# Designs tried in a protein design chat: VH-VL binders against Putative uncharacterized protein F40H6.5. Part 11

Target 1, 136 residues: Putative uncharacterized protein F40H6.5, of Caenorhabditis elegans (q09277r678to813)
Amino acid sequence: RMVNFANVMEVGDNITITGHIWQNASESTFNLYVGMDPKYLQSYISIHINMRWATDGIVYNYFWGMWNYQFESYSTRPFSRGLPYVLSVVRGINYYDVYGNGQFIKKFGIIGSVALHQVGAMYGYQQWNIDTVKMN
Short names: E, the ipSAE of ESMFold2; O, the ipSAE of OpenDDE; V2, 0.75 times the mean of E and O plus 0.25 times the DockQ between their complexes.

## First folded at step 4 (VH-VL)

Design p20 (framework fv_burosumab)
Fold by ESMFold2-Fast, scan of step 4:
Structure p20 (fold): chain C 136 residues (1-136), chain A 124 residues (1-124), chain B 106 residues (1-106)
Amino acid sequence: as target 1 above (136 residues)
Amino acid sequence: QVQLVQSGAEVKKPGASVKVSCKASGYTFTDYYMHWVRQAPGQGLEWMGIINPSGGYTSNAQKFQGRVTMTRDTSTSTVYMELSSLRSEDTAVYYCARGGYWESSGYLDAFDIWGQGTMVTVSS
Amino acid sequence: AIQLTQSPSSLSASVGDRVTITCRASQGISSYLVWYQQKPGKAPKLLIYAASSLESGVPSRFSGSGSGTDFTLTISSLQPEDFATYYCQQYNSYPTFGPGTKVDIK
């Protein structure tokens, strides 16, 4: 599910998504983009949140023409396959704070040009349902 | 059928450059990263670098910095790897390999489809 | 750079044998490890990804296990077509390969 934001994400804003994870999910992914059409435009990903159900919990990275493998980082996963979830991402000055089911799970740093770009879209895809999207 | 088809064998003199091609078919060319891996005779596998076919952005192993250039042509779904200043120790089979969906980090560098390989021999 | 070592460097086995190959990383790589099979004159073939996930079309006699720094590839009942060299590869960082383990006929 792709959503273009009515307003770009400001420091202090949060985006919260809710839904259900597929019982047989292998991956579930959420990206925040610089740009309005991440599928058709060559867009930049400010934060990539990738849940790998067969491996280590949650993988975080950013994309700026190439993945920065050395910047890839990890957290525990407070979600389970087949169950509902609440994922919240809070924008800081040069970081994101990530929450799962109300639990703090990750502070993801943003560097250089990534921190200067405005986020205008999200794209959640793969094996989960995204039922609601709310920006506060 | 997803496949990668590489150019034919090359024989080069020391100091020359070689440019190997890898043509993709059976999938959306710009949705997957492409890697280059080489293997000297009787030796193991050595990663050389990665290219994003969508934007042409690259990242190369430190050992090959300044000598390797990777490019792509989206109109022909082809990636290229050019290695310059060839030495006898560059004699190897060079493979292209598909690895990682552009939006996914879960399978980022598992190489699921490989080219057949291109033998490059550096001799006088 | 993350270094990978494999043990043994070579082994001899008979059809029907259980074969175990290990891969060790110089630092923790979670489950970001892949196993390939390479037959003489051929490109490598993906067997196992994410340390333990069997690639589609690969026989169930192949299995992978491990996390962190220690990983194992097991072939439960060796077949004639399994005589090959096996490589591990990590993708927790820029890719690196192990040196390979050659599985020969006894």
Scores: ipSAE 0.080, ipTM 0.667, lowest interface PAE 4.3, mean pLDDT 86

Design p21 (framework fv_burosumab)
Fold by ESMFold2-Fast, scan of step 4:
Structure p21 (fold): chain C 136 residues (1-136), chain A 123 residues (1-123), chain B 106 residues (1-106)
Amino acid sequence: as target 1 above (136 residues)
Amino acid sequence: QVQLVQSGAEVKKPGASVKVSCKASGYTFTNYYMHWVRQAPGQGLEWMGIINPSGGSTSNAQKFQGRVTMTRDTSTSTVYMELSSLRSEDTAVYYCARGRYNWNDYYDAFDIWGQGTMVTVSS
Amino acid sequence: AIQLTQSPSSLSASVGDRVTITCRASQGISSYLVWYQQKPGKAPKLLIYDASSLESGVPSRFSGSGSGTDFTLTISSLQPEDFATYYCQQYNSYPTFGPGTKVDIK
């Protein structure tokens, strides 16, 4: 599913997602979309957060017409299959700070020059339950 | 129903350029990445690059940077791969291949392949 | 660049045999590995994606396993139509292919 936000994500705002990871999950993804329809390759993803549960860590990337594999980055994963999670993405001036269960896990550069006025959040391959998605 | 149909075989001289086409049908052209992969006679597969048919953005293998150009025409659901400054070692079958759409994955598996275009480079 | 090696480079087998092909990555690639089958004069055919997920329409005698750097393709009971070259491919970074394993008739 997709959640659209009424307001632009200002510096200091956060998008927080809470829920529960499936016991047998293979993958869970959260994307922050800007500007385009997220069901198509026309989508622009300002931050892609991908957890593959059979393997290590969290993979981060952005999609701005194409994935940038050369600048793909990683963090530790403070989440476990079968357990609840809290994932927060906090907007800085030119970066996002990512928090998992209250722990700082990643600083990720904001790519592109468009305002976040068409912000949407979507969770790709969805082997997690999502209780809330809120901009604070 | 879903298929990729490529242009016919080409014979080129060293130093020339070749442009191979790949026409998609049976699915929404702009919803799937298109990749180009080549195979020299008797050899293995080699990835050349990827194009997003929606916006035209590309990412090419480092070995081919500066020599390969990928483009698309959305009105005809066709992708093109142009390889310049041809050498004898560029003799190969060139395939277009569709990325298997998976919302969480990039540089995915290739689920639909063109029939291949033989490009022969000889003096 | 992530390098893939396959072993054996070729093998000869009989119908009904269990065939095992391995693929090794020079770096950890999680489960981002694909297996293809290629018959002479034809384009490759997708068999397995994400290391162990069987593509729709592919016979259940094909299976994949492994994670990290070591991966295996198994054909539990080789059929006449399975004589082909098999390639692994990674997509943890820009795609690279293994050199292939040729499965010939004994």
Scores: ipSAE 0.026, ipTM 0.654, lowest interface PAE 6.3, mean pLDDT 83

Design p22 (framework fv_burosumab; at its last look DockQ between E and O 0.04; V2 from the best seeds 0.00; counts 0 for: pae O 11.3 > 2, placed apart)
Fold by ESMFold2-Fast, scan of step 4:
Structure p22 (fold): chain C 136 residues (1-136), chain A 123 residues (1-123), chain B 106 residues (1-106)
Amino acid sequence: as target 1 above (136 residues)
Amino acid sequence: QVQLVQSGAEVKKPGASVKVSCKASGYTFTNYYMHWVRQAPGQGLEWMGIINPSGGSTSNAQKFQGRVTMTRDTSTSTVYMELSSLRSEDTAVYYCARGKYSGYDYYDAFDIWGQGTMVTVSS
Amino acid sequence: AIQLTQSPSSLSASVGDRVTITCRASQGIDSYLVWYQQKPGKAPKLLIYDASSLESGVPSRFSGSGSGTDFTLTISSLQPEDFATYYCQQYNSYFTFGPGTKVDIK
């Protein structure tokens, strides 16, 4: 599911999504994009959150014209296949704090010039349902 | 039809540089990654690097860091791979190959390949 | 770096045989594995992507399976045009190829 927000994300804002993980999911992915109406290789991803259900973790990265293949960071995954989830990403000054089902799971550094990370859209895809999307 | 057409064979002396071109047609050039892969005579395939044609950002294999430069020209839908400080071990067929877009961020299968460019490094 | 090994390195088979080639990764790569066919003097051709998805235009006798570290490519009934070298490739972290498996006529 792609959502364009009415306003760009400010420090202190959070983007929260809720829904259900597919029972047979192999991957579930969530990106926060710089700007609006993102396109695959033409848009920048400020934070990429990739849940790989064959493993017990979440993979994090960013996309700034290219993936940094030397830069993958990880966290535990407080979600289960077939069950509801709440994923929240909170914007700090130079980092994101990621929460799963109310549990803090990751501090992810914003890469490069913080002023260029004007997040205006999200894209959740692969094997989960996204029922609600809210920027607070 | 989707195709990649590469420049012709090159013969170079050790220490020289070579620049191979790969012209894309039949699709939106800036929507797909382009990769460079080489194959020495009788050997297997070796990945060299990747370029995003939209912004020109690149990522190269560690082995080629400092020697390989990848660029693109969006007006001609062409990518280039320049390899410097050539050694005899660089004798190989060099391929450009398109990364298949499947909707997954880390997914890159090479679905369309150039015909290959033979680069021979000899004194 | 993620290393891939293939077995066998070469095999001899007859038309109509079932051929199985394996690819093993040095660490888990989920389903991020691709199979290619290469004939002498030609560029490689994509056969299977995402471990098990058949590329459009590839004959149904080709199939892929596996996840994590162990993967297989199967040719259910070998045809004369299938004598070639087969490569696996991972895209979980950067891109690396296996050393190849050569399928020769018996």
Scores: ipSAE 0.493, ipTM 0.843, lowest interface PAE 2.0, mean pLDDT 90
Fold by OpenDDE, look of step 5:
Structure p22 (fold): chain C 136 residues (1-136), chain A 123 residues (1-123), chain B 106 residues (1-106)
Amino acid sequence: as target 1 above (136 residues)
Amino acid sequence: QVQLVQSGAEVKKPGASVKVSCKASGYTFTNYYMHWVRQAPGQGLEWMGIINPSGGSTSNAQKFQGRVTMTRDTSTSTVYMELSSLRSEDTAVYYCARGKYSGYDYYDAFDIWGQGTMVTVSS
Amino acid sequence: AIQLTQSPSSLSASVGDRVTITCRASQGIDSYLVWYQQKPGKAPKLLIYDASSLESGVPSRFSGSGSGTDFTLTISSLQPEDFATYYCQQYNSYFTFGPGTKVDIK
């Protein structure tokens, strides 16, 4: 389900997502989209978060309408299967910080034009539930 | 030696709260899930909830939703379970139990148990 | 929620006997089944996990089998220290225990 924010994230903004990871989850994915009213599988994705329980961590990438291996990275996974989660994204001056269950897990540096990284929507899919999405 | 040592017996009035502690030693505390299980006198085992290694997430049995709180203190390698709004049927031995480590976020059997904490609720 | 039942609820046996305890799940739980042994006044002790994997340090006379909904714990030759209550437990969907099977001396 695509969720549009009230406005694009500005410096200091914090998006908080809560939900539950399926107990038998194999994979869960979360995308932050550029701009307002993006189209799934078509619009630019500023932040891609892919949790895989076949590995020890999380896969991160940037999507400019497609997968870009140049920006692929990894981190430890603070999320556990069968448990609730809190995902936080904080907009810095030239970066996005991602936190999981209060733990810092990844900094997404803004590469190129800041305007091209104005996150205004999200989409979560695969084996997890999203209960709340809040921006403050 | 790997072990879990729990706090002492408690006697509470109905409506009160109880907080049981479970101190871990002999292993990497932050690598394992911890469970709480209780057992009423002469009865079977009842799972209460689970807390993940970091302590950032917990999940409780439906029966205890809103009444049980689990926390972890990494500095003291201690897990806590607080049960509120106590009633007579909460009289039981409460156990902490370590979940086996699989290398992934996959939890199965409880391989290490605390000695148990008797909680008596009576007016 | 997944419910577990055990059969029998209690049994009497002699040293050297072959003892079989059954655990049944209300729905399929694959192989996510555990067996514990508990003696009076003591915490449970892990015996079998993943339906058939023997925990380290547990005597080989203990064995587990089954998948799906029907599981079995077998003690090939009952020893004096084996008189206790045995519980099955599933971890397919949250965690639930069977009601237990008490093994008494005949």
Scores: ipSAE 0.000, ipTM 0.623, lowest interface PAE 11.3, mean pLDDT 87
Fold by ESMFold2, look of step 5:
Structure p22 (fold): chain C 136 residues (1-136), chain A 123 residues (1-123), chain B 106 residues (1-106)
Amino acid sequence: as target 1 above (136 residues)
Amino acid sequence: QVQLVQSGAEVKKPGASVKVSCKASGYTFTNYYMHWVRQAPGQGLEWMGIINPSGGSTSNAQKFQGRVTMTRDTSTSTVYMELSSLRSEDTAVYYCARGKYSGYDYYDAFDIWGQGTMVTVSS
Amino acid sequence: AIQLTQSPSSLSASVGDRVTITCRASQGIDSYLVWYQQKPGKAPKLLIYDASSLESGVPSRFSGSGSGTDFTLTISSLQPEDFATYYCQQYNSYFTFGPGTKVDIK
């Protein structure tokens, strides 16, 4: 599910998505994009949140024309295959706070110049449903 | 049909450079990473680097840092790998290989390979 | 960088044999492991990705298993066309190949 925001995400803004993890999920991904109307391999990703259901955690990275293969960070995963979920991402000055099912799970530092992280879109995809999207 | 076609064999002297081309067809060139892998005679496979063809950004194996340059031309769907300061140890078959995963995933497996380009470095 | 080892380095086997090749990573790589087959004079061919997922068009006698640091490629009943060198490759951080396992005719 792609959503273009009405306004660039500001400090204090909270994007919350809800939905359901597929029973047979192998991966589920949520990205916040710099700019509007993201294009494959062109648009930058301010935060990449990736659930690999073969493991018990969440992998975080960013994309600035190429992935940073030396920068992966991890958190616990409060989600389960076949169950509903709530994911919230809160923009700070130079970080995101990530919440899963109401539980704080990760503070992810924004890489590079914060001024360039003008986030205007999200895309959630792979083996989960995204039923609602809400931004404060 | 999806294919990668590489330029022909090269013979070079030590200290020279070589530039190998890899022309892609049958798929959306800018949606998939391209990798370069080499194989010295009788030896195993060695990953050299990756290029994002949409913007031209690259990431190279540490061993080749400062010696390898990868570029692409989106109008011809072609990637290039240039290896400089050649040594006899650089004698190998050089492959381009398409990444299996499209989009922004940085994990990759190589599902389509070029035919290989033999580069021989000798005096 | 993540280093991969393979065992055995080479083996001899007969048609119909069950063949097992192992790959070990120097650190945990989750399930981000690939197996390739390479015949002399040819480019490698993708067999298995994500440790256990069979690539389209690859015979079901090939299977992969493992996670973390230890991975296995199994050929349940070796065929004449399976005599080749097999490489593992990790894609958890950069891309590293194992040294290969050569499967020869006995």
Scores: ipSAE 0.209, ipTM 0.734, lowest interface PAE 4.5, mean pLDDT 90
ESMFold2 (binder alone), look of step 5: mean pLDDT 92; pTM 0.941

Design p3 (framework fv_burosumab)
Fold by ESMFold2-Fast, scan of step 4:
Structure p3 (fold): chain C 136 residues (1-136), chain A 122 residues (1-122), chain B 106 residues (1-106)
Amino acid sequence: as target 1 above (136 residues)
Amino acid sequence: QVQLVQSGAEVKKPGASVKVSCKASGYTFTNYYMHWVRQAPGQGLEWMGIINPSGGYTSNAQKFQGRVTMTRDTSTSTVYMELSSLRSEDTAVYYCARGYDSSGYYDAFDIWGQGTMVTVSS
Amino acid sequence: AIQLTQSPSSLSASVGDRVTITCRASQGISSYLVWYQQKPGKAPKLLIYDASSLESGVPSRFSGSGSGTDFTLTISSLQPEDFATYYCQQYNSYFTFGPGTKVDIK
């Protein structure tokens, strides 16, 4: 699923996604794209959040013309399969703060332009039901 | 039909460089990654690197960093792989392969070129 | 760097046999594994992506399974055109191929 936002994400804004994770999920992904009409390979992903249920943890990356294969970063995963989740990404100065179910889990550096025009959220390997996606 | 057509066989001396081309047709060139993979005679497959034809961004295997350069020409839908400081151990068939966009993250290689034999001999 | 190993390195089989090939990763790669078939003198051909998804046009006798570190390619009833070398490949971190498993005629 892709959601486009009417406003640009400014410092202090957050994008919050809620729902529940599939009981049998193998992978759940959230991408924050730069721009209104993203095309894979031609559009940038400011933060990629990838939950791999076969292993503990979350993998983070960005896409700025190429994936940064050398510098994947990681955090703990405060979510469980079959249960409700709240994922929040808060825009700071040159970084994102990521929260899972109210718990701080990751500080991730922003690559590229700090002045994001309009951003969308896309879910690659979704395997979670999404009830809401809001920019606050 | 989707097709990748590579340049012909090359024979090089040690210390030379070689530049192999791969021309794409039948799809939108800038919507798929292009990979380079080699295979020494009787040996397995070895990944060399990846290029995003949109923008020309690359990422190379650690073993080849400093020796391999990948470029593209969007007007001809062609990708190039140049390998410098050739050694006898670089004798191999070199393949280009399209990254299959199955989920928008990482790709399988769904379409392959026919291969280019590069022989390095004194 | 993620290393892949395959077993067996080679096997001999007859038409109609069930063939099982395994691929093991040195660390967890989720489902980020691909299987290829290569015949002598030819480029590899994609068989299975995302560990278990069959590529369009590939016969249903091919199947893949596994996640994490242990993966299996199965050919349920070997056909004459299936004698080839099979490679696994990971795309979790960069791209690495296994050493291959050669399937020869008995």
Scores: ipSAE 0.423, ipTM 0.794, lowest interface PAE 2.0, mean pLDDT 85

Design p4 (framework fv_burosumab)
Fold by ESMFold2-Fast, scan of step 4:
Structure p4 (fold): chain C 136 residues (1-136), chain A 122 residues (1-122), chain B 106 residues (1-106)
Amino acid sequence: as target 1 above (136 residues)
Amino acid sequence: QVQLVQSGAEVKKPGASVKVSCKASGYTFTNYYMHWVRQAPGQGLEWMGIINPSGGSTSNAQKFQGRVTMTRDTSTSTVYMELSSLRSEDTAVYYCARGWDSSGYYDAFDIWGQGTMVTVSS
Amino acid sequence: AIQLTQSPSSLSASVGDRVTITCRASQGISSYLVWYQQKPGKAPKLLIYDASSLESGVPSRFSGSGSGTDFTLTISSLQPEDFATYYCQQFYSYPTFGPGTKVDIK
């Protein structure tokens, strides 16, 4: 599911999504994009959250015309296949704080201040249902 | 037909640079990553790096940092790989290969160029 | 970087034989493993993707299995055109290849 925001994310804002993970999921992914109407390979991703269901973890990265292996990082995954989830991403000054089912799981550093100030869209895709999207 | 066609064989002296081309046809050039993979005679496959043809951004294997430059020309649907400061151990067949799915972080190679033999000798 | 090892490094077999090649990853890679066939003087050809999915046009005698760290390529009844080198590759992270397994005539 893609959502364009009415306003860009400000420090202290959070995006919370809820839904259900597919019983047979292999991957579920959530991206925050710079700008609106993200396109194939032409748009930048400020934070990429990739859940790999055959492993115990979540993979984080950013996309600034290319994936940066050097900045690939990881956290535990407090979610389970077939069950409901709550994912929250909170904007800090130089970072995002990521929460799963109310549990803090990751502090992700923001690559460049410009990326943070221009975040205008989200895209959740692959093998999960995204039922609600709320920005506070 | 989806096809990648590479430039012809090159013979270079140590210390020189070589630039190999790979021309894509049969698909939307900017919708798929392009990778470069080499193979020394009688040896296995070695990944060198990746280019996003849409913006020209690249990511290269650590071993080739500072020596490899990947570029593209969208008007001709061509990617280029330039390797500098050539050594005899750079003698290899160099392949371009298309990433399976441009929307994914992870790529398998579904279409390969025919290969370009680069020989480095004095 | 994720390291891949293959076993055996080479084998000799006869037409009609069942051939098994293994690939092991240094860490869990889920099912993000691909098998290629390479004949002398030719570019590699995609054989199996996502550990077990047969590429279109590839004969059904080829099969892949495994998940996590241990993977297998099987040729159920070796044909003359199957004498080649086989490579595994992971795409869980930036691509790395196994060292290859050469299948020669006995």
Scores: ipSAE 0.191, ipTM 0.732, lowest interface PAE 4.0, mean pLDDT 87

Design p5 (framework fv_burosumab)
Fold by ESMFold2-Fast, scan of step 4:
Structure p5 (fold): chain C 136 residues (1-136), chain A 123 residues (1-123), chain B 106 residues (1-106)
Amino acid sequence: as target 1 above (136 residues)
Amino acid sequence: QVQLVQSGAEVKKPGASVKVSCKASGYTFTNYYMHWVRQAPGQGLEWMGIINPSGGSTSNAQKFQGRVTMTRDTSTSTVYMELSSLRSEDTAVYYCARVYDFWSGYYDAFDIWGQGTMVTVSS
Amino acid sequence: AIQLTQSPSSLSASVGDRVTITCRASQGISSYLVWYQQKPGKAPKLLIYDASSLESGVPSRFSGSGSGTDFTLTISSLQPEDFATYYCQQYNSYFTFGPGTKVDIK
């Protein structure tokens, strides 16, 4: 699912996703996009959040312009297959703070000066239900 | 050994520009953010801005908008800070400093500092 | 902009004394607070990160505590090499340094 927000994501704003993870999920992905269609090669992904259920963790990365994902980083995963989740991304000036079920799990560097208009979990393998997506 | 080595002292006239360099060694240059911080004689520390050596993106403190430019050269593992339209109040020691962990990013602590570059602005 | 204040601005102490320095933020910053030591003519040195985590190689007599708006740096038994200026720094929104606390010989 792809959600477009009317306003840019300002410092202090958060984007929160709630839903349920499939019981047999192998991978679940969430991306924040910068003003472009995620199907095009020139799409900008400010933060890529990928839960790999075959391993015990979450993988983070970004995509900027013509460049592929630059470098992976990792965090613990406070989510379980078959259960509800709450994933929140809070925008700072130079970092995103990522929370899972209310627990701080990752600080991720922001590349470039970005205005965030789009939110989606549509890039990569998706095996979760998304109930709500809200910018607060 | 992890080290940041800065260029030597500069003396400039009001209205001139100065470009300070900071050469990194002993670690993967593109894995850590680099900051610039200055300190006027007898005064406290003042943050100027940050550069991501990987992508080259920058963010500068409001006070320095329009006057400061930060760049990097990945082939030499060097960051640069150029300050234009110099005034007497720009007389200070300028430091480069790296952030603890680029990708983990849990703690934005400046763990390694350059030795400082004294910039004197006088007529 | 988040402002930091430090108390006291300066203090005089003797070797062996317990020294306490406070840092207050104008708004909540969670644990996103760092402490530095600066000796005359030298670059600052990292002491404490994430409000209470001791940097590797820093003597155990240094400790940090606090969260939200009120933070404390403590030196349990002051040594001759500890006479310096101490700065707090927040990283919750941009980067702001406190004005510093100078620890002088009594």
Scores: ipSAE 0.006, ipTM 0.540, lowest interface PAE 13.0, mean pLDDT 81

Design p7 (framework fv_burosumab)
Fold by ESMFold2-Fast, scan of step 4:
Structure p7 (fold): chain C 136 residues (1-136), chain A 122 residues (1-122), chain B 106 residues (1-106)
Amino acid sequence: as target 1 above (136 residues)
Amino acid sequence: QVQLVQSGAEVKKPGASVKVSCKASGYTFTNYYMHWVRQAPGQGLEWMGIINPSGGYTSNAQKFQGRVTMTRDTSTSTVYMELSSLRSEDTAVYYCARGRYSGSYYDAFDIWGQGTMVTVSS
Amino acid sequence: AIQLTQSPSSLSASVGDRVTITCRASQGISSYLVWYQQKPGKAPKLLIYDASSLESGVPSRFSGSGSGTDFTLTISSLQPEDFATYYCQQYNSYFTFGPGTKVDIK
């Protein structure tokens, strides 16, 4: 599911997504895109959140024309397959704070040649149902 | 039909450089990654690098850093792989291969070029 | 860098045999593993992606399984056209190929 936001994400804003994870999920992914109406391989991803259900944990990365495989980072995963989830991403000055089911799980640095990225869209895909998406 | 057509065989001397081309057709060139993979005679496959044809961004295997340069020309739907400071150990068939996104981070190489034999000998 | 090993390095089998080859990763790669078939003088052909997903057009006698560090490619009933070298490849961090397993006629 793609959601374009009316306003770009500013410091202090949060994006909260709720839904249910598929019982047999192998991967569940959430991207925050720079700008609106993102195009595959052409648009930048400010934060990529990837839950790998075959192994424990969440993988974080960004896409700036190419994935940065060397700077992939990780957190614990407070979600379970088949169950409801609440994922929140809070915009700080040079970082995102990620929360899962009310638990702080990750501080992720905002990457790019300019420190501020104008996040204008969200794309959630792969093996989870998205019921709601709210920004600020 | 979707296909990748590579340039013809090359014979080079040690110290020279070689530039192999790979022309894509039958799909939107800028919607798929392109990879370069080589195979020395009688040996296995070795990944060299990846290019995003949309922006020309690349990521190369550490072994080839400083020697390999990957570029593309969107007007001709062609990617190029240039390898410099050639050694006899660089004798190999060089393949381009399309990366098909099968999800997040996924890159299965679903379409391959026919290969270009590069022979490095004195 | 993530390293892949394959076993056996080679095997001999007869038409109709069940063939199993394994791929082991030096660290966890979830399900981010692909299997290719390569015949002499030809480019590799995609068989299986995401560890167990059969590529369109590939015969159902091919199957993949595994996650984490240990993966298996199985050919349930070997056919004459299946004599080839098989490679695993990971895409969890960059891209690395296994050394290959050669399947020869017995």
Scores: ipSAE 0.443, ipTM 0.810, lowest interface PAE 2.2, mean pLDDT 87

